# Ledger of designs, part 47: miniprotein binders against b1l550

Target 1, 279 residues: b1l550
Amino acid sequence: MRLPEELLERARDIHSEAPSHRIKLDRVGSFGLKVPVEFKGFLLLAEADVWVSLPEGRRGVDLSRQVEAIYELSNPPKDPFSLCREAAISLLEKLNYADSSGVSIRFDAPLQDGESLKYYGVEISSIASDEIINKIRVEILGMTACPCTAELIRAYKSSEIAATHTQRSLGILEVSTKAEHPDPDKLASIIERAMSSPLRTYTKRPDEGGLVIRSLSNARLAEDVVREMIHLFLEEFGHLPEDTHILAAVRSMESVHMHDIYAERSFSLDEIRKEISSH

## First folded at step 6 (miniprotein)

Design Dj3
Fold by ESMFold2-Fast, scan of step 6:
Structure Dj3 (fold): chain B 279 residues (1-279), chain A 94 residues (1-94)
Amino acid sequence: as target 1 above (279 residues)
Amino acid sequence: GEIRVTVEIEKDGKRIRFEYTFTSPEELEYALKEIERIIRRKGADRVRITVEASSEEEAERLADELRELAERLGYDEIEVTREGNRFTVEAERE
């Protein structure tokens, strides 16, 4: 049952009132919304955050307008990149007091893995103001093997195979650009190729042995993986605008330690090219 | 997708580009309204919209709709270029 319309007409519009303190807020919105999306032939349930800036003279935002903006665009389900961009624009249209708007959409992306599927994490956002800035973050697990221990074992037993410890490592690529979002499958591929080997959802004993042997023959430090990811990124996406900003990182869950090893580099395309070419 | 639309808008030498892929007329209709809102809000000096569809006739109809949109937005120099199933609508004002 709904309240009588006469009561609603007499109620104060709290959101339009002056706040207790005249302070601007950068992000005010609806977080943790569940929205369906269609990604490369798959229908997925994604999680979305939507927000707008709030000026110092206004007490609150119209949260129902924010939810309307994204849900109107998500039925029928569509490509999450288009949904992200269109919803950010729609928020500024519907909430004219805002100077900026943003939308983030998170989901697990399916990736073909032999006869089954595996998944990698995707978070995309679009921030709209005088321009649109698109951001994508891809996270995928792979395997790394320690080259230090491998070299010690090889030196110790010159006529026997090298051995070393292996562990799961999380690779991360994040791209912020005024161009369209990069293809997440290509970002995931870059991360996996930089690792000692990819991980599988399903393996038989011979295939499992093959992955381990591949890792051992391609041993890499977390630092090596980050540098390789940057190299491969520049090969694939060097055409993006010079002010495109990238974060490349690896978190290695070291099997011989109680703690993780972490390596990262943040850079713009202009910055990294000058660094590589200066010597 | 069956229909691909690329939009480039330019204001004071700065350009933004975004791309859409559609499988239904309803999605396209919504996207055209959003493109109009973006152009009006930005006050763009130049707009370039490229449409690619599975059939030449469908792409031509969409190009005509985009030309009409550019006219409604007040652009005075509008050129439509065709290459197979791809149509590009360029609109400019000074």
Scores: ipSAE 0.000, ipTM 0.132, lowest interface PAE 22.1, mean pLDDT 79

Design Dk1
Fold by ESMFold2-Fast, scan of step 6:
Structure Dk1 (fold): chain B 279 residues (1-279), chain A 94 residues (1-94)
Amino acid sequence: as target 1 above (279 residues)
Amino acid sequence: GEIRVTVEIEKDGKRIRFEYTFTSPEELEKALKLIERIIRRKGADRVRITVEASSEEEAERLADELRELAERLGYDEIEVTREGNRFTVEAERE
């Protein structure tokens, strides 16, 4: 049962009151909201977090205005990038006491895989203040093959394509920029092209053999994959503002070890361009 | 109807671009106040705002509001171009 709205005339406005302790909070909001989004022709159920900063002199945030901001913009469903940016801006417009707002949206993105679909992870955010910062993180599994073991077996057998161990590797590209969000399909493509071979949702035996042979012909260390991802990223997205920040990483789930191998590099476009041009 | 807005701002060779879709003109007008604040704070040298609406009348009205915004922000070169139901307001200053 809903209480009568007339009670609002008599109730204290708790959120507008002074807090017991004058401490600023960085993020206050509604987390784990389920929102429908339209992504490249697919209707998907995404998970969203929305927040604002809270000044030291204010006890609480109007949470109903946060939920209103994202739900109004998500019906009918729209692309998650526009939703993310629009909701962040709307939060600052609706909650004038806030210095900053943010929205994060995460979902599994479908990617065409022959006559089937495969999926990769996407998390995007927009943080609004006196500027708008857009962030995107893409994670997709691929296959890597060990070049060290391949070289030992090649030397033993005098073979061009040596047997070696293969494993799943998780490729990660994260981009933070003042420009619009990069296309996640292009980021996923960069990751897959840097790997020894891509993975598939469904393979017939001949296709499976082809993927294994491809990986063996293209054996790569985790370090090799990260360097290749950076190279390919610069070819596709080198036009982004120079203060764009990138994280490129690979986690190799080594089939011959009880542990994983990890390699990463964080950089700004300005930093990496100077490094590469010097060499 | 549906309204699409693209905003591009440039300052010291750095460019910010963002795109929105709105179904309410009132919500768009409020969002433009935040955009104005961002432009003022950053002191953008060049701004390009493109509006596309299902109604030509609606798009024209919004383009006029954007022209007034550019004038209030002190831009000395303001150009408005029309292509059907799409209006682009370009503003720059030295």
Scores: ipSAE 0.000, ipTM 0.187, lowest interface PAE 18.5, mean pLDDT 80

Design Dk2
Fold by ESMFold2-Fast, scan of step 6:
Structure Dk2 (fold): chain B 279 residues (1-279), chain A 94 residues (1-94)
Amino acid sequence: as target 1 above (279 residues)
Amino acid sequence: GEIRVTVEIEKDGKRIRFEYTFTSPEELEKALKIIERIIRRKGADRVRITVEASSEEEAERLADELRELAERLGYDEIEVTREGNRFTVEAERE
């Protein structure tokens, strides 16, 4: 049922009214929007959140302007990084009462794996205010093998390759920077290289055996993986601005425990360089 | 063509750097408006903007727009430097 458009002329402009309580809101917007994006030759369906800040004297946000901002820029589909940055800028232009705007886009990124594909998680955001801050989070599964149990088994039964338990481990790299978003494939590569071995979508028995032998020969604690991720990150992305903030983390789904093991480090590039140079 | 923009602002000894890539002139125009807003709010004493485009003509046009922006914002010392398709606009208050 459609109401007459003439009613809009008589209706109060509720959004522009004073609220019941004069409180600023940090994020008000449209969440869970479906948006097509083009990523490295693939057309993907991504999920987007779009928001703006709301000042203490204004009751509501014009949500239709938010949806227009992102959808105008998404046809035809473009890369999610440009979409994210451009939509955040457009929101501030269209909604002049806002002090800040933000856009987050989430999708599963395809990664070539032999003759097959595997997938890793990507979430990017751009927050625009007096400056633009770009954030990217990459999550990918890998395999870890316990060095403690390996050493115990080696002591019990001498062998060049000691038996130990292996498990899936989730590697996480999150980067917040005033520069452009880092390449997620490079972040995923860093995580996989830090693990005992990568995981695959499809494996034949000889390849599976090779993967297991690789992980056993490269046994690593969650703490080892986090330190290696940081080391590899600095080699690849040490050129980013000094105030770039990084989170490196690993969640190991321990096969011999009812619980997970978690290791994490947050740092700025300036902070970590001073720490490393002091040793 | 692809356009790469690097913006550096300095106030009271603090430096902030931003880097962006754009594929559309319209999107670049919107980015320039937010850059102007950032400079105005921060009250930057010195600004350095580097632009790189696929064509020299496109990069030069953008450099001219940035020079005009610096003039509108009240900067007295404005220098434009060129290296191929890369233009750098440096502006400083007296």
Scores: ipSAE 0.000, ipTM 0.306, lowest interface PAE 12.5, mean pLDDT 81

Design Dk3
Fold by ESMFold2-Fast, scan of step 6:
Structure Dk3 (fold): chain B 279 residues (1-279), chain A 94 residues (1-94)
Amino acid sequence: as target 1 above (279 residues)
Amino acid sequence: GEIRVTVEIEKDGKRIRFEYTFTSPEELEKALKMIERIIRRKGADRVRITVEASSEEEAERLADELRELAERLGYDEIEVTREGNRFTVEAERE
């Protein structure tokens, strides 16, 4: 039940008051908002965070204006990249005391998998100040097979068919750029091509056997997968600005260990080109 | 109808491009305010805005609004180019 409007005339404006301590805050906002988005012909339910910087002399942020900023731009549902960028800019328009704003949008992206669909994780953000920085993170599961154990088993059994342990591995590509967000389907494709094999939503026994054989014939360390992801990324996205920053990583959920194996590399396009050219 | 707007901003040798698609006049009005906000905060030396609409009349109207925006933002050299239902407004200072 709504309180009488007359109470607003007597209430203090808490947000505009001086804080207990004159300290700037980097991110103050509304987190975990549910927002519909349109992605590649699909209507999806995404989760969004919106925030602004808060100056040292102001106690609080008008959170209702943050929610207005994203919801005004989400009806009708639109692509999450435009929504992310436009909402971040709109936050600065609506909250003039802020020096910067940001929006993150997370969703599970559908990917065609034979006659079915599989899903991969996408998180995008845009941070606006006197420029806009766009960030995208793609995570997709694939399969890796251990080359070390494969070699031992091959030697022992004198077989041309390698036998080794296989496991699910999570591939991660994260890109921060002043250009537009890279296409997440292309990032997901890079990750899957770097793996021993992709995972499937549904397989029959003959198809499952083929997937396992493919993995065994293409055994790769987590370190191998990261290097291949970087190589494939440069082939597809080498045109991005030189100050574009990339994180490539793999987390292998080792079937023979109680723990995971992790490999990563962070770099800028300028940095990696100089490294590769120097041998 | 559906309206596509492409914004390219350049300042101090840095170039940034944005692309937006709108289906309602209300969304377009908000987008224009956001574009104005970015340009004002960044102080861009050169701006190129391309609009493409389902009708030539609608695209021309939007190009006129963008030309007025560039004038209000203090751009001295403004050129409008037409290619069918596609209009490009190029503006630069000094």
Scores: ipSAE 0.000, ipTM 0.173, lowest interface PAE 19.4, mean pLDDT 79

Design Dk4
Fold by ESMFold2-Fast, scan of step 6:
Structure Dk4 (fold): chain B 279 residues (1-279), chain A 94 residues (1-94)
Amino acid sequence: as target 1 above (279 residues)
Amino acid sequence: GEIRVTVEIEKDGKRIRFEYTFTSPEELEKALKFIERIIRRKGADRVRITVEASSEEEAERLADELRELAERLGYDEIEVTREGNRFTVEAERE
């Protein structure tokens, strides 16, 4: 049901009224919007959140203008990075009472896996104020093999190749920067290279055996994987601004336990370079 | 085609850098208004804006718009440098 437009002439403008309490809100917006995006030749359905800051003297946000900002920019579908940045800027232009705006977009990214595809998780955001901060988080599964159990079994059996438990591990890289969003495929590659072995969508039995042998020959603790991810990140993305912030983490779904192992490190590029050079 | 814009502002010895990529000229206009707001709020002493587009003509048009923006914001010394499809606009107060 649509009410007559002339009722708008008589109704109070609730949003522009003074609130019950003069308190600033940091994020007010529309969350869980579905938007199409184009990612490296694929048309994907992404989920988006849009928000703005609300000053202490204003009761509410014009939510319809927030939705308009992202939807105008999403048709035709474009790459999610440009959509994220442009929508954040558009929100500040459309809602002049806001001091800051933000947009977050989440989707599953396809990754070439031999002759097939596999998928990894991507979440990007852009926060606009008197500056723009771009953030990206990539999550991808890989395989790890336990070096501690391998060493114990090797000692017990006096075997040259020790048996050990393997498990799926989730690798996480999150980057916050004033520069453009890093290429998520490169972040996913870094995570996979840091693991004992990547996971495959499809493999034949002899290839599967090779993958297992590779993992067993490259046994790594979650702590080892995090350190390797940081090392590889610095090789690929060391050119980013010194105040760029990174989170590197691994969650290992231990096959011999009912609980997971988790390791992480957060740092700025300036901080980590000083730490490495001091040793 | 893609349009890449790099904005560097300097005030009181502090330098801040922003990078943007746009696929349409209309979206760049919105970005320029945002950049203008940043410069006005900071009162930046020096601004360096680099524009790189897939066509030289498009990059030149955008560089001209940035030069006019710098003039409107009261910068006294404005220099535009060209290198192919890359244009850099540098502005500072005396």
Scores: ipSAE 0.000, ipTM 0.325, lowest interface PAE 11.7, mean pLDDT 80

Design Dk5
Fold by ESMFold2-Fast, scan of step 6:
Structure Dk5 (fold): chain B 279 residues (1-279), chain A 94 residues (1-94)
Amino acid sequence: as target 1 above (279 residues)
Amino acid sequence: GEIRVTVEIEKDGKRIRFEYTFTSPEELEKALKYIERIIRRKGADRVRITVEASSEEEAERLADELRELAERLGYDEIEVTREGNRFTVEAERE
């Protein structure tokens, strides 16, 4: 049912009223919007959040203008990075009372895997104020093999290739920068290369055997994977501004335990370079 | 193709640099309004904007728009340098 628009003449403008308490709010917005995006030749349905800051003297934000801002920019579908940046800028333009705006877009990114596809998680954001900060988080599953158990079994059986337990491990790279968003395929590649082996959507017995042997021959602790991810990240993205912040993490779903192992490191490019250069 | 923009703002000897990549004319126009807001808020003495456009014709049009923006912001000394599809607008206020 649609009420008569003439009622707007008599209704209070709630958003423009003074609030109960004069307190600034950091993020007020529309969360869980579905938006189409074009990602590397694929048309995907992504999930988006949009928000703005709310000053202490204003009761509410115009939520319909927020939704309008992102939907205007999503038709026709465009790449999620441009959409994220454009929408954040548009929000500040449309909602002049706001000091800052933000947009987050999340989706599962397809990745070619032989004749099949696999997927990794992507979340990007742009936060606009007196500067623009771009953030990207990539999560992808890989395989790790335990070197400790491998060494114990080698000692027991005197085998060249020791048997050990293998498990799925989730690799995470998160980057916050004033430069453009890093290429998520390159971030996913870094994570997979740091693992004992990548995972596949589909394998036949010979390929599966090869994957397991690769993992066993390249046994790595979660701590080893995090350090390797950082090393590989610096090789690929060391050109980013020195105040760029990175989170590198691994969550190993241990096959011999009821619990997971987790390892992480947060750092700025300036910080990590000084640390590594100190010999 | 893509349009790449680098904005350098200087006030009291401190430089702040921003880099952006745009894929549409509408996105660029909104970004220019955002950049204008930043310049006004910071009260920059000098501004240097470098743009790499998809064509020389696009670069010339954008350079003219940025020159007009610098004039509206009250900059006295404005210099535009072009080299193919790349151009730089330097503006300074006394």
Scores: ipSAE 0.000, ipTM 0.287, lowest interface PAE 15.3, mean pLDDT 81

Design Dk6
Fold by ESMFold2-Fast, scan of step 6:
Structure Dk6 (fold): chain B 279 residues (1-279), chain A 94 residues (1-94)
Amino acid sequence: as target 1 above (279 residues)
Amino acid sequence: GEIRVTVEIEKDGKRIRFEYTFTSPEELEKALKWIERIIRRKGADRVRITVEASSEEEAERLADELRELAERLGYDEIEVTREGNRFTVEAERE
């Protein structure tokens, strides 16, 4: 049943009314929207959240204007980074009572590896106010091999190549900056290069053997991977504003334990440069 | 090519600054509309916009666009300065 549109002219405008309690809300919006995006030649279906701040004197947010803001900009599908930023800006234009707006977009990004294709996770956001803050989080699986067990087995067996346990490890890089979102493919590349070896979608037995030998020859602790990720990040993205904030982390899904190992470091570019230069 | 824009606004002694890097002129147009909104919202007394582009022609075009924006916003004193591929538009309300 659809009520007559004439009723809209006679009904109270609930959203513009004063609330029962004069309290500001930080984020009010539409969450879990599905939007098409164009990413490096691929058409992907992403999930989006859109929100605005709500002042203490207003009861509610105009949800239809929020959905319009992102959907108008998503047709035709465009780059998710531009969509994220432009939609956040559009929200402030359309909803004049808001002090800030935000958009978050999540998708699985395809990554070429020779003739094969693999995927990594991307979550981006843009928060607009008197300035704009862009945030990106990239997660990709790689392989790590335990150097401690490797050395123990090498000593026991007196072999040149030590056997050790290997496991999938999830690498994480998160960047918050006033500049544009960093290229997620470059962030994914940094993570993979820091691992004992990358993972692949398709391997033949000889290639699989080579991958295992590579990881065994390049055994790394989760702590080693995080430090290498930070080093590689600074080489690639050291040009970002000094107040750029980074989180580098690794979660190792230990094959010999019922639990995971986790290592992380959060820092600003200004902070890490001072730390490194003090040595 | 790459275009870098820095915007500084001042109101009642309070200053805010933001910086963008663009690779597309169309994307820059969206940002300029947002810049206009925040300037109008804050009622800024002074605005300084610096644009750096890979070519002098590109930078000059953007400087003209920013000058028109300052005029549209009602600023009385507008000065455009150039140093190579860098243009700065300074606007002040008398």
Scores: ipSAE 0.000, ipTM 0.226, lowest interface PAE 15.4, mean pLDDT 80

Design Dk7
Fold by ESMFold2-Fast, scan of step 6:
Structure Dk7 (fold): chain B 279 residues (1-279), chain A 94 residues (1-94)
Amino acid sequence: as target 1 above (279 residues)
Amino acid sequence: GEIRVTVEIEKDGKRIRFEYTFTSPEELEKALKQIERIIRRKGADRVRITVEASSEEEAERLADELRELAERLGYDEIEVTREGNRFTVEAERE
């Protein structure tokens, strides 16, 4: 069923009316939209949020215009970075009362894993106002091995290979910058290289044994992993603007505990360079 | 070398700023197309593009290309200023 569009001529324009209270809202939008994107040769179904600021004198936002903004740009499917940036700009163009706009896109990114695929999480956003700020968050699982227990077992048994507990650890890198979004594959690589070993989707016994030995030979605290991630990030992305903000974090799902261990550091490139140079 | 481009566009009192960093000719071509698309979509009254490159000659050449782009887009007041290896192209209509 479809009502006649002529009714729009007679109906009140609720959105443009004065609100009951003159209060500005920071984000009003459509959340949880499904959009197709093209990522490194794969067609993926991503989830998107779109929003704008709402001034104190306006009752509501034209939500249908927000959906149109992103869907117009998503057909045919394009890379999620361009889609994110272009949609944020389009929102400000279509909704002239807004002071700012934003778009966030989330998906699981495929990564080659031998003859199979594994996946890591990606969330990107672009927030447009007087400037455009691009943010990317990458999360990928790896393996860590406890150096404390390894040292205790080594002292006890004096074996050539120290036994210790291993666990899945989630590595997180989040970057906020005025430059374009960093390559998520490079961020995922940084996280995996900082771990005791990467995880695999599929392993046979000899490969599994090798992965375990690698992890045991490269035992790392969550704190060690975060510091290594920061070091590797600066080597790869130290060229980004000095006001770029980074979050590096690890959540270790401890196999010997009923709770997780968490370590993080937030910093700007300007801040971290001053800290390192103080030596 | 690394090239950094900062674009500021203004329309109806609203200003949008973004930054592009690139190191290859292919990335440069993409950046120029991205800048053109954003300016066309926004229909900006005023545009300021700042280019910083390792080489003064490379930065000047890119600034000239951006000035020609502004002319093609119909901007009638274009000013180019230099400060070392940094070139700023400012364009506005009428």
Scores: ipSAE 0.000, ipTM 0.194, lowest interface PAE 18.4, mean pLDDT 80

Design Dk8
Fold by ESMFold2-Fast, scan of step 6:
Structure Dk8 (fold): chain B 279 residues (1-279), chain A 94 residues (1-94)
Amino acid sequence: as target 1 above (279 residues)
Amino acid sequence: GEIRVTVEIEKDGKRIRFEYTFTSPEELEKALKRIERIIRRKGADRVRITVEASSEEEAERLADELRELAERLGYDEIEVTREGNRFTVEAERE
């Protein structure tokens, strides 16, 4: 049913009215939008959130203009980084009462894995205000092997490569910067290299045996993985602005426990360099 | 080559900053149109646009386009400064 346009002449402009309470809102927007993106030769279906700040004197946001902002820029599909930045800027253009705008885009990124593909999680955002802050979060599964149990079994059996429990561990790198978004493939690579071994989509017995031996000979605590991720990040991305903020974390789904082990560190590039150089 | 454009707009003491990096003229043209619309809607009192390109001629050409944009938007005081292949266009409204 389409109502007569004459009703617009009699309807109040609800969005422009004063609210019941003069309270500023940080984020008001359209969440869970489906958007096609082009990522490294793949056409992917991503999920997007778009928002703006709402001043204390205005009752509501023009939600239709928010949807226009991102869909206008998504046809034809483009890379999610440009889409994220351009949509955030477009929101400020279209909604002049807003002090800030933001766009978040989430998708599963394909990564070449021998003859197959495996997937890792990517979430990017751009927040525009008196500056643009770009944020990226990468999550990928890998394998860890317990060095404590390995050492105990080695003592018991006197072997060079001791048996120990292995488990899936989720590695997380999150970067917030005034520079452009870091390459998520490089972040995923850092996470995988920090673990006891990467996970594979497909293996045959000889390759699977090799993977297991690799993980056992490279046993790592969650704490070890986080420290290695930070070290590798600094080697790859030490050129980013000094106020770049990083979160490195690992969640180990311990095969011998009913609970997970978690380790994390948040830092700025300036902070971590001072800490490392103090020894 | 790569072109870097930094845009700072100011209204009522509040500053909004955008930074763009381009490899194609089409991307740059689109960004300049977006910048124009943002300035028009926000009604900025002052704008500062810095252009850095791999060639001096390319940077100067872009700075000239930005000067024309500032004039078109009705800014009264427009100043262009150069430091190597970096050009800054500053525009202010009386």
Scores: ipSAE 0.000, ipTM 0.253, lowest interface PAE 16.1, mean pLDDT 81

Design Dk9
Fold by ESMFold2-Fast, scan of step 6:
Structure Dk9 (fold): chain B 279 residues (1-279), chain A 94 residues (1-94)
Amino acid sequence: as target 1 above (279 residues)
Amino acid sequence: GEIRVTVEIEKDGKRIRFEYTFTSPEELEKALKAIERIIRRKGADRVRITVEASSEEEAERLADELRELAERLGYDEIEVTREGNRFTVEAERE
């Protein structure tokens, strides 16, 4: 049952009223919207959050206008980067009391893995105000092997390759920039190449043995992986504006501990270039 | 090559500035379309778009696109200025 629309003419316009306290809110919006997107030939179901700033003198936001903005732009489905950026701009157009708007879109991105697919996490955002900031976060699992235990066993057994513990590690790259969103497949590739070895959805037993041997031969601390990710990022994306901000992180689910190991570094391109040139 | 775009809009004495960097013409076109929407929303009295292109030839190609953008926005006075690989379009409502 739907109430008659005529009742809206007689009801107070709550959203336009003065609030109980004159306090500005940074983000007010619709969170957890399901939106179809087209990503590299795949039609995916993504989850979106849309928001605007709310001035101190206004009680509420018209949430239906926010939903309209993103749905109008998502039919037919388009790439999530254009959708994110265009929806943020559209929100600012439709809700003229807002000083800023933002859109975040999350999905699991397919990546070809032999004859199967594996998936990695992608979250993109665009925040519009007196400037547009684009943000992307990529998370993908890989394998790491402990070099410390490997060295101890090598010394003990006097062999070139020694047993060590291996574990799944989550690699994270987050980029915030005034330029367009970086290609998430390239970010995922950087993370996987920085690991001891990638993980697979499906492998035949001889190939599994090969991945384990690769990991053992390329043992890396979480700290090593973060540094390698930064190095590879600079080779691929060093052309981005100097004020581009990056977070590189690894969470290692240590197989010999009840807890995880975590390593991260946040930096701007300008900052990291100066650091690397210092010696 | 790398293309840098700076957009400055002015409305009622307030100035807003946006900066972008691109490596492809398609990325640039999408950004210009988004910028057009922001300008239309603000109803800006004056717009200045500055582009730094990787080459003089590329800057010249962008000249026509930026002039066309200003025309689409309905500005009365449009001036295009180039200084090497740096390119500026200034538009005002009369």
Scores: ipSAE 0.000, ipTM 0.172, lowest interface PAE 18.8, mean pLDDT 79

